# Ledger of designs, part 256: miniprotein binders against q9h3h3

Target 1, 235 residues: q9h3h3
Amino acid sequence: EDGFTAEHLAAEAMAADMDPWLVFDARTTPATELDAWLAKYPPSQVTRYGDPGSPNSEPVGWIAVYGQGYSPNSGDVQGLQAAWEALQTSGRPITPGTLRQLAITHHVLSGKWLMHLAPGFKLDHAWAGIARAVVEGQLQVAKVSPRAKEGGRQVICVYTDDFTDRLGVLEADSAIRAAGIKCLLTYKPDVYTYLGIYRANRWHLCPTLYESRFQLGGSARGSRVLDRANNVELT
Below, E stands for the ipSAE of ESMFold2; O stands for the ipSAE of OpenDDE; V2 stands for 0.75 times the mean of E and O plus 0.25 times the DockQ between their complexes.

## First folded at step 18 (miniprotein)

Design GR1 (at its last fold request DockQ between E and O 0.88; V2 from the best seeds 0.86)
Fold by ESMFold2, fold request of step 19:
Formats: sequence, C-alpha cells, structure tokens
Structure GR1 (fold): chain B 235 residues (1-235), chain A 97 residues (1-97)
Amino acid sequence: as target 1 above (235 residues)
Amino acid sequence: DPEEKEELIEKLIELIRRALERARRKAEEGRVDEAKWLLIKARIIAYIYAEMTGDPELVREVMRESVEILREIAEKTGDPKAEEALKKAEEALKAVE
C-alpha cells in the first residue's frame, strides 16, 4: 500500500516460478511416501537458494503437492492476455465484472486461498496438514514458498479450479480449516495474477475476492467468509 | 523510496530478459508448452513494469519477441499448438500496432 511491497512480492514469485520446484506428485508417487517427504523437506528448512545446512543444495522456487485427481487446466491464458490488451484500448470501463467476464470467456477459472505464516514449526505443521489433505483428495493442489534468507513470512497457496463456483471455494476453505488452520485466508482468482494486477493498481481493483476468518462459535465450519467486493458475509 | 523503485524496475527488466531467453532455449528444443508459459510469464512481468512506470512500450516489445519465438517453434516443429499460438500472437500484435 505505502510502497512497492506487492510488486516486490510479485517479482519474487515470478522468479520463484522459473526456478526448480520440489514436488510430491500423488499421481506418480505412492501416498505412503508423503510423511517421509514432508520430514525431509519442511518449508521452514528448505532454503530459497540452497544455503549450507539446508536439505537442498540447489535453489528451490516452490515446494508443491499435487493430488491424485489434479488435472491441470489453466485455460486460454494467451487469449486472456490478448483480450486484456484490446480492452485497455477500447475505452470500456475496467471493473471486477469486466475481469470476471474475461476469465469466463477464456476459461481461466482457477484461483487460490493464500495464508502467510512465519517460519517455524507452526508453518511446517500447517503445510503438512494441507499436503495430507491434498493427497487424501480433500484439496487438489497446493504449494508453499521456501525459507528466504531474510527470514520473512512464507506463503501457502491452496488452489481451486473455479473461482465462480462459490460452493467449491467454500468447500476448500472448510477443508483447510479441517486441517487445523486458524489464520486469516485470502482468496485471489488467477486472472488477476496473469494480468499483473496487484493491490496498488490504477483501476483500484481489489484482487482479493474473499477473506476467511476462523471464528469460535461461528458457522458450522467455524469460518466467517466475507465477499470483499460486495462487503457481504457468505457464512 | 526512489532507490527502491529503481532497484525493482531493474529487477523486473532482468526477469523479463531471463524469461524470454529461457523461452528461446525451449523454442530451440521444440518444447511448445514450456515456451508458451515462459512467454506468458514475461508478459505478466511486463504488465507490472507498465503499471510502475506508466510506460506500455515494454509490453509491446514482449509481444514482438513472443511472435519471433513462436514463429521459430512453429517452423521447427510443425506442431499445431505452436501454429495456433503464433496466429494468436500475430493477431494480437497487429491489433495494437
């Protein structure tokens, strides 16, 4: 908000995307191997650039787990980007509805729940719970950033396949909570990421579609989920 | 912080160059999907740059480089996916030039 924090994080994420990933792929690896893999590569110990004493000797961009049912379908991102260029020159208003329609038209429907945690055992425990939920089929795919040299917060991303399917997004929230996660979750559709739209953008768009807060005595799932665009509670 | 902004701009330019160079390597190897994703990533980074600077020219340059790289893949492989991607890239560039 006050500087270029979102842009710095975006640049770091883009760099990470281009470096090697550590992947547990349930489509090719038996589920019984997951616990050993998690113990070998805790996200608080895997370092971004392969520091001495870490379990990895080479740079790692992301640590990821793919569920057995994960079927990658990013849609027509090239077409999305082309239509975005045309839209910007058209004089039409750019609104959340415009972005939603672009995403639907080009079948770029994925999105992700995000959580930010300090390095340490709480992060490793949260990641392990998410990874197990993915391998057991309650979630489709997730990734977590490795430890940075500066020791800042790390991010877990839990993907869903259709941000317009509100029930499916809420089911993913419920699965995350069932894994014992109590921190703030925010949901960002991938269309915003593919168009380079972050919080400080000239259209004043909010890339966060939903917020989920753990709430004692709340709904049956223990979550309070807010639609940020409409300021409407969904639970 | 003007120094922070300049450092980030330089980082974005370097990341674009890295993405395009890797896309060219994948194009030389005939790896269509990998090259396409690197070009998509270069475009994302160029969008971030354009928002920070107010200058859209780097987006246009990435679009031009994308056509060149996709043409190389299409010529090398004859892959229908590469031909489709090239057609889309050429049409998009023509529409904004």
Scores: ipSAE 0.851, ipTM 0.933, lowest interface PAE 0.6, mean pLDDT 89
Fold by OpenDDE base, look of step 18:
Structure GR1 (fold): chain B 235 residues (1-235), chain A 97 residues (1-97)
Amino acid sequence: as target 1 above (235 residues)
Amino acid sequence: DPEEKEELIEKLIELIRRALERARRKAEEGRVDEAKWLLIKARIIAYIYAEMTGDPELVREVMRESVEILREIAEKTGDPKAEEALKKAEEALKAVE
């Protein structure tokens, strides 16, 4: 994966975050309306800039589903960024442990499972499964990128509250697999995103903590989860 | 490709400008949380720029403009959240100057 691809995707994600979102909020909307909403806004047809003939006439950054237990607690991201800049100025060694400690200190503990899928029926089906799992309370919050003009892969993000809670991260993987998702999953803490740390950074930090691979006939979880930092299988 | 790199760098600069302009509009509207998040995003994009170019100056510029925007919203709203965000931004800027 060309180093430039990660930075380009990051720039596009930041741009998308500034545009309006299409949101289904299970806290205020009956679960019975989910199917109609999914049919109205299939991710493969919703366009990033509101192209003619798309379900959206205006730009859409993300399509999201909020569960009943969803609470937007992002911690002290401003304090985290300040501490990161101070750390860089200090010349002290920067390690994955350093980032973990910064995240804990500033209560920036959210992370996400990521999957990349080509536009089409498989993507829409995967999203519908995830959205249902969120509304049913198996997952807390998820989002999917709209279709780009170039027809590139779309990303589904499934969030967890605490990347340091290994059990919670594994439970989310299990719920994603139970929703019928069989592709490769990668888990990334949001702390890396907030600090602009991507692949091939000068500190050699890997923003991916876990990888999940689907396994037929294996453990009750239906996947193998690798801890990339320690190169150890968890499942 | 050097041309692709330059194009991406230009895109990053434009995104920072857009984020700051939107943050200013949100500040004028008294939307403290929205303004704060847009400034955080501008800072993230500046970090990406710094990593690609090796130049941290754009980060400092974003920090300076963030202080100005947060000062404006604190003065207009009197919101304790805006005052706290301003204080943090001023402290952060002082530490890198």
Scores: ipSAE 0.873, ipTM 0.950, lowest interface PAE 0.4, mean pLDDT 93
ESMFold2, look of step 18: ipSAE 0.841; ipTM 0.928
ESMFold2 (binder alone), look of step 18: mean pLDDT 83; pTM 0.792
ESMFold2, fold request of step 19: ipSAE 0.844, 0.850; ipTM 0.931, 0.934
ESMFold2 (binder alone), fold request of step 19: mean pLDDT 83, 83, 83; pTM 0.796, 0.793, 0.793
OpenDDE base, fold request of step 19: ipSAE 0.870, 0.867, 0.869; ipTM 0.949, 0.948, 0.949

Design GR10 (at its last look DockQ between E and O 0.80; V2 from the best seeds 0.84)
Fold by ESMFold2, look of step 18:
Order: structure tokens, then sequence, then C-alpha cells
Structure GR10 (fold): chain B 235 residues (1-235), chain A 97 residues (1-97)
């Protein structure tokens, strides 16, 4: 009955993008202030719309941490979108290869590892570990959704700057696991987000490129990473 | 479930309207980067709509609105980022006509 779950979540994420964010920016804020900031704004208590009893008095779309080395560059997204329009009218097949080529051509190379956790201590602890990894330089940028009024799972997004750099994506997975995170991770290149391509699309594209599962007795990295496109284990 | 689909469609249309209205306000304030970012969001939401409905008209409408807003920003500011964004929006408009 809920055949549009991905589209609902995408719409909610787009709405959140357009609301104010709470940001710890290591490029301008001393690292010694991080623990106090985390204690003030745990994601289980920061509310989406600024409830009177929460630490935020205004709506919050996302809570984010920018690392010291974070260099914001989304690439040529306007050019990507224009080329996408032209591609659709060209009669050329739309495949994972054409999406990859569009992303490379327009330098829209970022992507993200995603994890979903229920509100509470586990979520706040996971976020704190990720935030510390960002400030310490093992990760570059991350965000977490605030507490929704109706409850439900929240999402942590950990960005990488180049989804075509498989080793860099796997290094980010390893850094996430080193922070003690054992839940399922999925990896999505941002090119799919900028073109509005989610699961059940008419081109049968799979926006999830990798899955990472923590596995006892597996890789030294503590992860079993599956390439969804080729059905090949990387670890 | 057609009722659930219609509710989501209404939400997408409202989000597009909100993004475009905010982009226009940022353009009037001369805030080029923020206006462009909001137009990108409007376009993404329109893509989701087009995939759900099979109807490309809202994408075309967003592109037309983007050209209008970006032309106004480029005229008012002379900002090379606004000029480049306008060029890209005009290319997209040509592709969908």
Amino acid sequence: as target 1 above (235 residues)
Amino acid sequence: DPEEKEELIEKLIELIRRALERARRKAEEGRVDEAIWLLIKARIIAYIYAEMTGDPELVREVIRESVEILREIAEKTGDPKAEEALKRAEEALKAVE
C-alpha cells in the first residue's frame, strides 16, 4: 500500500534541505568546542519544527558537521541537469554507464553512505562518533536528520567526494566502522539525487551502488561490502 | 493506491511552488548562489513528479520559471554565476521544447 516510500522520503529530504541547518564547522570553530555542541544538540532531541521543550527554538532541516578539509563543490549541477534534458530527447539508451559519464563530465562526483537509526542513545552515540571522525579528519562531512514530530527512524549521511574512487568510498566505510557503527550502510551517488532518480524508476537504474554489512570474522575492516551493480563482494 | 499517490503529488507541487517563490525572493535580494540552489531543488522535485506521473509538463514549467528568474538576476547583478546558470537553463528549455 506504501508503493511510494522512497518518493515520500525524498520529498521530506528536499523540504529539509530548504529549512535552516545546525552546523558545526571545524574550518571556523575550535575542535575543543565539539563535545559541548554535541551535548547541546543531540539528534534525538533537536526537533524538526522547534518544539518549545527542545534545544532549538526554530525549525531545523539538518544537523551537520563540516571537517577542516571540507571544500564545498557540488560541481556543474546546472550543466548536469541541462545535459540530462538533452540526453532524454536524444534517443540514446539511459544506463548506469551513461549516468556515470554524465557525473564525470559535469564533475558531480559526491556520494554518501547512509544509515538509519531509531531516536535514542544509540543514534546520539553514533552521531557523536561520526562527528568526531569528521573533526579529526577521517571523514569530510556528515549530516543527521532531526527528530520528527511523529517519531520514526532518523538518517545519518556521511559524504565522500568522488563515488568513482572506490578506495576512497571504502576508506569512509572503514572510518564509520571504526566509530563503532555496526548497522547496515548503503551508498548512493549524488548524481541520482540531482536527477530525481529513486528506486522503481522507468530506466530500472539502481541508485544504491554499494551495501556494507558488519560481519564478525570477515574483513579486517569489519565490513562485508557488496557491489550492487555487479553482485560482487569487494571485501 | 491512487489516494496516496495524489497526496504525494500535491506535496510535490507545493514544494516546487515554495522553492520557486523562495528563489524569486533571493533573486530580488541579489543572493545569486542561494537562488540557484533553490532552482536546483525545484528541478529535482519536478523530476520526481515527472517520474511518478509520466507527465513532463511540471519540469518544463520549472525550467521556464528558472529562465525568467535567472534573467532577472543576471540583469540586476551582472554576476557571471547568474549568467552561466541562465545559459544552462536556456539550453534545458531548448531541449524540452
Scores: ipSAE 0.844, ipTM 0.934, lowest interface PAE 0.6, mean pLDDT 89
Fold by OpenDDE base, look of step 18:
Structure GR10 (fold): chain B 235 residues (1-235), chain A 97 residues (1-97)
Amino acid sequence: as target 1 above (235 residues)
Amino acid sequence: DPEEKEELIEKLIELIRRALERARRKAEEGRVDEAIWLLIKARIIAYIYAEMTGDPELVREVIRESVEILREIAEKTGDPKAEEALKRAEEALKAVE
């Protein structure tokens, strides 16, 4: 993906964040209602702007599932942004380590596994597997983008609480694989999103920390996870 | 494609405007947390704009507007969250002036 495509996708994601979400909250809704909710709002049919004949009549930014242990804590994002602006003005070198320290200092530690899928049955099936894993407590929270007018790829995001907790990141990968997902996964900390750092940035920062590839007959995890910063396999 | 780039830049500007307008409406409704998040998003979009254009001025404008919106909320509601958010925005403004 060229830098332009990444920026366009980022703009669309920001726009989507401002529109209403379709949410299944396992803290308040019985797990037995999940299948009916999934059938009512399949991601391949839910449209971004509420097109005629879609399950939604109004715009939808995201479709999300919250697990029983989900606690929304984004940390001090405003403090993070202020510190980032001050850092840029200082002219000091900016490295992945710098971003890690900023994230820790401001308690902005969330990250997400990302997968991109074409609209259709495979996407809806993948989402159903992820949603079930969230409701069953194997994952904490996930979201999927609705269908765009142009029929482009949709994204599923599976969140973890701490991108610095390598074990927690790997456990989420294992849960995603156990749900039957076989596509490529990339892991991105939210700190990069909050600072507008995408591919081809002037600081040469890579927002992808980990890459997971499905492996047949491999370890109990069913994947190989690469640390992209160090170019080392973790599994 | 230069034309595609310009179209995206225009879209970013429009999204910032939309975010700020929505933040103001949420502020008027007393929805402090929602207003703060919309201001955060406006700043993210301004960062993307700055990276694409090399111009940081829009970031400064978003921060300035954020200070105004948060001040109005803090004065109207007395919400400690709004006061803290205002303090952070003022600190950010000083850093980019």
Scores: ipSAE 0.859, ipTM 0.943, lowest interface PAE 0.5, mean pLDDT 93
ESMFold2 (binder alone), look of step 18: mean pLDDT 85; pTM 0.824

Design GR11 (at its last look DockQ between E and O 0.84; V2 from the best seeds 0.85)
Fold by OpenDDE base, look of step 18:
Structure GR11 (fold): chain B 235 residues (1-235), chain A 97 residues (1-97)
Amino acid sequence: as target 1 above (235 residues)
Amino acid sequence: DPEEKEELIEKLIELIRRALERARRKAEEGRVDEAKWLLIKARIIAYIYAEMTGDPELVREVMRETVEILREIAEKTGDPKAEEALKKAEEALKSVE
């Protein structure tokens, strides 16, 4: 993915965030209704703009599932952005450590595992597995992008509360693998998103902290997780 | 492709406008949290624009409009959250002017 593609995808994600979401909230809806909801709104058929014949008549930004333990806490994102702007003005060096410290200071610690899949049965099946894991309490929250255009990849995002908690990040990877997901996963802290930092940025910051590759016959996790900052395998 | 890049830049500008307009509507409705998030999104898009073009002016413009929108909310609602958000936005703007 070139820098241009990453910026385009970021713009589309920002646009999607402003449109209504289809949400299954396990805090208020019985778990027994999940299968009917998944059948009603398969991600491969839900369209970004509510195309004729789609399950949705109006635009949908995201399809999401909230677990029983989900508590939205984004920290002080406004303060984070202000500090980032001040840092740029100061001319001080900007490193991954700088971003980590900013995130900690402003309590903006959320991150997400990302997977990209083509529309179709495999995507819908993967989403159903993730949604079930969220409702069962193995994961806290996840979302999937609707179908934007024919043949375009869709993204599933699985969130963790703290990107600095390595164990928590690895546990989420394990839960995703246990749900039957075998594709490549990348982990990105939300702090990079909130600051508009993507691939090929002027500071040479890599927004991907971890990479998970599926492994047959391996450890109980079923994956190898690479720390990209240190180029070290964690599993 | 320069043409594709220009098209994306135009899209970013339009998305910022949309976010700010929606934030104003939420402000009029007294929906402080929703307005704040839309303003944050506008700022993110402005960061992407600044990275693509090398021009930070759009970030400053979004910051100015953020102050105006949050001031309107604070005056209309008297919500302490809006007042705190306004104070932070004013301080941030001063730091980049």
Scores: ipSAE 0.862, ipTM 0.943, lowest interface PAE 0.5, mean pLDDT 93
Fold by ESMFold2, look of step 18:
Structure GR11 (fold): chain B 235 residues (1-235), chain A 97 residues (1-97)
Amino acid sequence: as target 1 above (235 residues)
Amino acid sequence: DPEEKEELIEKLIELIRRALERARRKAEEGRVDEAKWLLIKARIIAYIYAEMTGDPELVREVMRETVEILREIAEKTGDPKAEEALKKAEEALKSVE
């Protein structure tokens, strides 16, 4: 029953991408309006399909906050996918290095820190902290899933613009921890998402590049960050 | 769990159909960037399907539909973005056929 959990979650994420989003856009909305927006749309109460009594009457795929400096640039994802098709038919080996080079060549450099939390006050509090960090400029863009009918954990995604920029990724981790987040964080470059590569894939690739664990004796921001590819602590 | 796998496969197929239908509607409205992103989504879902089943045929079908939708946009609008996207889609399809 649980052998396809990653694939099921990926399918749900793709479905959510195609439904309407609730967005606070700091590029066009004053920061003073954020608190009211957060109170209106707590992620534990916004429903995926718009049930009676929820803040939304329509389906919501994601709740998102765009920072003042958010400049969307996904790179050449179409070209990435085309090169991926050619690579698969070429007979050349598919390795983590190959995926990294493909991402660099096509400028598909974004990635995200992920955290999973049960519905409730803790989730809403974590999201509010992340949203404030985005509006204040410590983070660039984040989204959180709404509550599904079946319950279960919800996900917060905090994006960074370049997974090859280790310092930038670590700075985002620090900003997340400064917002009071103590749960496990995992980092996935978007190249894996755009190529549909999840755990248990035929190439044995690990889509998680970094893990961040809260620890009192860790970095100045309270994180202990592990590079999964090299099994090396970065902090 | 074979029943769980089959249910997920059916869901993936439905999501691909939904993405392609929406991409066609955006194409008819001349909204090139939105159509392109929906086609990218359809391709991602097809990749998940191919990994689960070992069968690339649905990826091929999505690639063929992508070319047809982008050709329609390019012909209707003359938009350089649509022409560039069409060329990339045609090259990708040729590389696997």
Scores: ipSAE 0.838, ipTM 0.931, lowest interface PAE 0.6, mean pLDDT 89
ESMFold2 (binder alone), look of step 18: mean pLDDT 82; pTM 0.786

Design GR12 (at its last look DockQ between E and O 0.80; V2 from the best seeds 0.83)
Fold by OpenDDE base, look of step 18:
Structure GR12 (fold): chain B 235 residues (1-235), chain A 97 residues (1-97)
Amino acid sequence: as target 1 above (235 residues)
Amino acid sequence: DPEEKEELIEKLIELIRRALERARRKAEEGRVDEAKWLLIKARIIAYIYAEMTGDPELVREVMREQVEILREIAEKTGDPKAEEALKKAEEALKSVE
C-alpha cells in the first residue's frame, strides 16, 4: 500500500472513532447472547453510514467485542503527544527506539494485530471466530470496521495490552490462528497511531512491528512471525 | 494524483473541525473524558495533515483550540481531571510556541 492509501485509511479510521460503536460487552452480557448478536450485526452487512436495508439505521464507526478481563488503559496519550512535539523541536534523531521509550515513559503500550478482508461470508466468519475467542477469554478486545459505501476491504483489529511483551503478542497471534484465521496479519503499536505515524513518514519509521504468515503443517502456532525491525523470525 | 491528495487534505481539515465541534459539545455537557479524547483525535489528524503538507501550523492551531476547550470544561465542572488536562495542554502549547 502506498503512503497515500495509508493516510486515507487513517483518516477514515479517525472519522469512524468519532461515530457510535456497536459493542458486545462480555462483562455485562451473557456469553449465550453472542451468537444472536453476531447474527444481528454481521460486519459485511452493517454499513458505515446506516444505508437503507442495513441492520443499522444510524452511522456506525466500529463493531466491537469486550472480554471479561478488558480494562481500557490508554496511558497518558496527552503527555505522549506533548513529548513528541518537544522531541521534534529538539532536532534530536528519532528512531524506533525513541518511540519505544516514549511509549514506555507515558504508559502507552497497547498494540493490535490487523487483518484486511473483503466483505462477505469469509469476513463474517473470521469476525465470529475472533468474537468467540474474546468472549472465551483467549483475547481481551477486538473490533471490526463496518462496510463502506464504495465497498473495499474491512479491517479486524485484535488488541494486546503491551507491544513490548513479545510473548503476549505471540500468544494473541496463536489465538487468532486457533480461531481459524489464515490471512496475513500485521502488528502495529498504538503509539504510532497516536502520533500520526504511517508508512512513508519523514523519519522512515515503520509502524508495523511484526508480520504473521499462516503456515500449513507447521508448529502448534500455525504461523511464522517476523520481527520486521530486526528481520528475524520469532517462531 | 495531486487532485486526490488535495481532496484528502480537505477531508482532514473537515475532520479536525468536526472533532473540535464535537469536543465543544461534550465540554458543554460536562463529559470530560469524551472531550479529552476528541481533542486527542484532532491532534492526530493534524499530525497526518502536517506530514502530508509539510506545514505544522495546523497542529499549533489545534493545540490552541485544545487549551480553550479544556479551560471551558475546567471552569464549568471544576473536575480535577479537566484541570490537569488543561495544565498539560498549556505546557505543551508553550513548548511549541
Scores: ipSAE 0.861, ipTM 0.943, lowest interface PAE 0.5, mean pLDDT 93
Fold by ESMFold2, look of step 18:
Structure GR12 (fold): chain B 235 residues (1-235), chain A 97 residues (1-97)
Amino acid sequence: as target 1 above (235 residues)
Amino acid sequence: DPEEKEELIEKLIELIRRALERARRKAEEGRVDEAKWLLIKARIIAYIYAEMTGDPELVREVMREQVEILREIAEKTGDPKAEEALKKAEEALKSVE
């Protein structure tokens, strides 16, 4: 292995984006149906390609829950990509500040808290807690990967609508912790995803903006959040 | 591991082909927004390829294909969303050629 793990995961995520999703949409489905849906489609048993014995008979790219306030708006991603190409040919330095400004200019402000869990009860329990938080309005939208044939860790993504709104990102972290999640969380703005920028990039950009660790010291928040760009603790 | 790199490169190229093919089908169905999203995804995959290989040429090839697909949609439908997307794609391609 040469360190192509991030690129492999990115490729799998891109493939998953193009396959059908299993979605619980709180705007069109009564909240009372959520528990049955969660029991039918636990992420540790929903298979990527519809293996025998799984609850799905066709490929599933993602399992997702949309909250009542879900309003899909990725911003001007095409314009973002165009400006990115122009920036690269201009000879100007590419820095975290230029990425932030591109995202703001094109209104590509969404981002996500990520957690990685092995298949099994812990993953299914974490997902159920997140899904309930979305339907109850504490979070707005989340997705989880299905089980891959070769196994391995699965990912839960919990979205926020504006990575520049530090308070909103921290509120989402708090809601995740209130759902009982104790594992490491990392926060990645979607601008990095749309520009294909991963950890080992030529510009030395850091796609992880925040890192959250569960804190046992009795704080009301229950987590310790580090701002990776400024190396400063926010909690 | 050069064999893993070669396999991943082949996978990225296939995913681009798949995204572009699906974008053309959505365009034929008049689903402009879905076609635009698939074209955006093709470019994301091309960015991953370019960073991994150091070679930007596949990005340029995808950009040329995006212009072709968007031109066909705009001519067929007259949809202002397709015309604006075409304009952006043409300007982006000009900036790198």
Scores: ipSAE 0.824, ipTM 0.923, lowest interface PAE 0.7, mean pLDDT 89
ESMFold2 (binder alone), look of step 18: mean pLDDT 81; pTM 0.758

Design GR2 (at its last fold request DockQ between E and O 0.87; V2 from the best seeds 0.88)
Fold by OpenDDE base, look of step 18:
Structure GR2 (fold): chain B 235 residues (1-235), chain A 97 residues (1-97)
Amino acid sequence: as target 1 above (235 residues)
Amino acid sequence: DPEEKEELIEKLIELIRRALERARRKAEEGRVDEAKWLLIKARIIAYIYAEMTGDPELVREVIRESVEILREIAEKTGDPKAEEALKKAEEALKSVE
């Protein structure tokens, strides 16, 4: 993906964040209602702008599922942004370590596994598996993008509380694989998103910390996870 | 493609305007958290703009407008969260002036 494509996708994601979400909250809704909700709002049919004949008449930014243990704690994102602006003005070198320290200092530690899928049955099936894993407590929170007019790939995001907790990141990968997902996964900390850092940035920062590839007959995890910063396999 | 790049830049500007307008409406409604998050989003889009154009001025403008919006909501609600958010925005503005 060229730098331009990444920036375009980022702009669309920001626009989507400002529109209403379709949410299944397992804290307030019985798990027995999940299947009916999934059938009502399949991601391949829910449209970004509420097109005629879609399950939604109004714009939808994201479709999300919240687990019973979900707690929305994003840390001090305003403080993080202020510190980032000050750092840029200082002219000091900016490294992945710098971003890690900023994230820790401001308690902005969330991250997400990302998968991109074409609209259709495979996407809806993958989402149903993830949603079930969230409701069953194997994952905490996930979201999927609605269908765009152009029929481009949709993204599923599966969140973890702490991108610095390697074990927690790997456990989420295992849960995703157990849900039957076999595609490529990439892990991105939210700190990069909050600072507008994408591919081909002037600081040469890579927002992807981990890559997971499905492996047949491998370890109990069913995947190989690569630490991209160190170019080391973790599994 | 230079034309595609310009189109994206225009889209970013429009998204910032939309985010700020929505933040103002949320502030008028006394919805502190929603207003705060919309301002955070506006700043993210301004960072993307700055990276694409090399111009950080839009970031400064977003911070300035954020101070105004957060001041309004702090005055209307007296919510300690709004006051804290305002203080942080004022500090950020001082650092980029």
Scores: ipSAE 0.878, ipTM 0.953, lowest interface PAE 0.4, mean pLDDT 93
Fold by ESMFold2, fold request of step 19:
Structure GR2 (fold): chain B 235 residues (1-235), chain A 97 residues (1-97)
Amino acid sequence: as target 1 above (235 residues)
Amino acid sequence: DPEEKEELIEKLIELIRRALERARRKAEEGRVDEAKWLLIKARIIAYIYAEMTGDPELVREVIRESVEILREIAEKTGDPKAEEALKKAEEALKSVE
């Protein structure tokens, strides 16, 4: 919060969106090539701007894996943004329910589980597990940030296609845990990203819908998932 | 930290200019979908700027630039996707007067 950390990370993510991506696309590339690709481009060694000695000689914004069943559908983001402008000038209250309805109306339903990891073996291993889950069809699409020059924490984003489908979001959490991921996960609907709404916003909206914590023991799930809006455990 | 805030503000402005310039280039090449997504990105960055500074003027400027760019694509190509995108940008412009 201090030093505009969320805004700085958002700015870097927007810059990264506009630079080239390294993509393994299972829709056009045989699954048997995945392990070689992962070995060639570990996220702890792929550098943001193509540093000497990196596997990449050119800038990389994101490293991504698209699953066989991935069907891109961002919805009507332009219409969402236009309706957002109208809403802000209408004098009507802006609430989590208002944002949910805007997203539904414009079919901007995607969202993502986020995890933050330091560069190194744990990051590369986590990414490899996620990437395999995507290619095997347990998850649809994921991306990871490359190594920053200062070597700070990196982010893995695992997308789901409908944040209102609670079962689907929980299934993605379960698939992430089955890949051996034990760190904290937070879930953010893309509607907040497309409207530039981060933690420190004037409406006091919470862009994190769910929080998942690893749990050893209990049945087949491996996590406890909290609904942040209602402060209610879902598992 | 006022110094960190000022540096971030300059970064956001640079990113908006980059997104708009690239959108114009894609528009000149007839790449409607790519231009549209760059304009969406410019808008997101402008929203971040507005939230951090309390100043909505850059959002309005991005909307105005979006209308100009999309109008040029629509007139040059007649592409229904460009016309649809232009209509939505014009709706946003109407809201900010």
Scores: ipSAE 0.882, ipTM 0.950, lowest interface PAE 0.5, mean pLDDT 90
ESMFold2, look of step 18: ipSAE 0.860; ipTM 0.941
ESMFold2 (binder alone), look of step 18: mean pLDDT 83; pTM 0.796
ESMFold2, fold request of step 19: ipSAE 0.875, 0.872; ipTM 0.948, 0.947
ESMFold2 (binder alone), fold request of step 19: mean pLDDT 84, 84, 84; pTM 0.804, 0.805, 0.805
OpenDDE base, fold request of step 19: ipSAE 0.878, 0.876, 0.878; ipTM 0.953, 0.953, 0.953

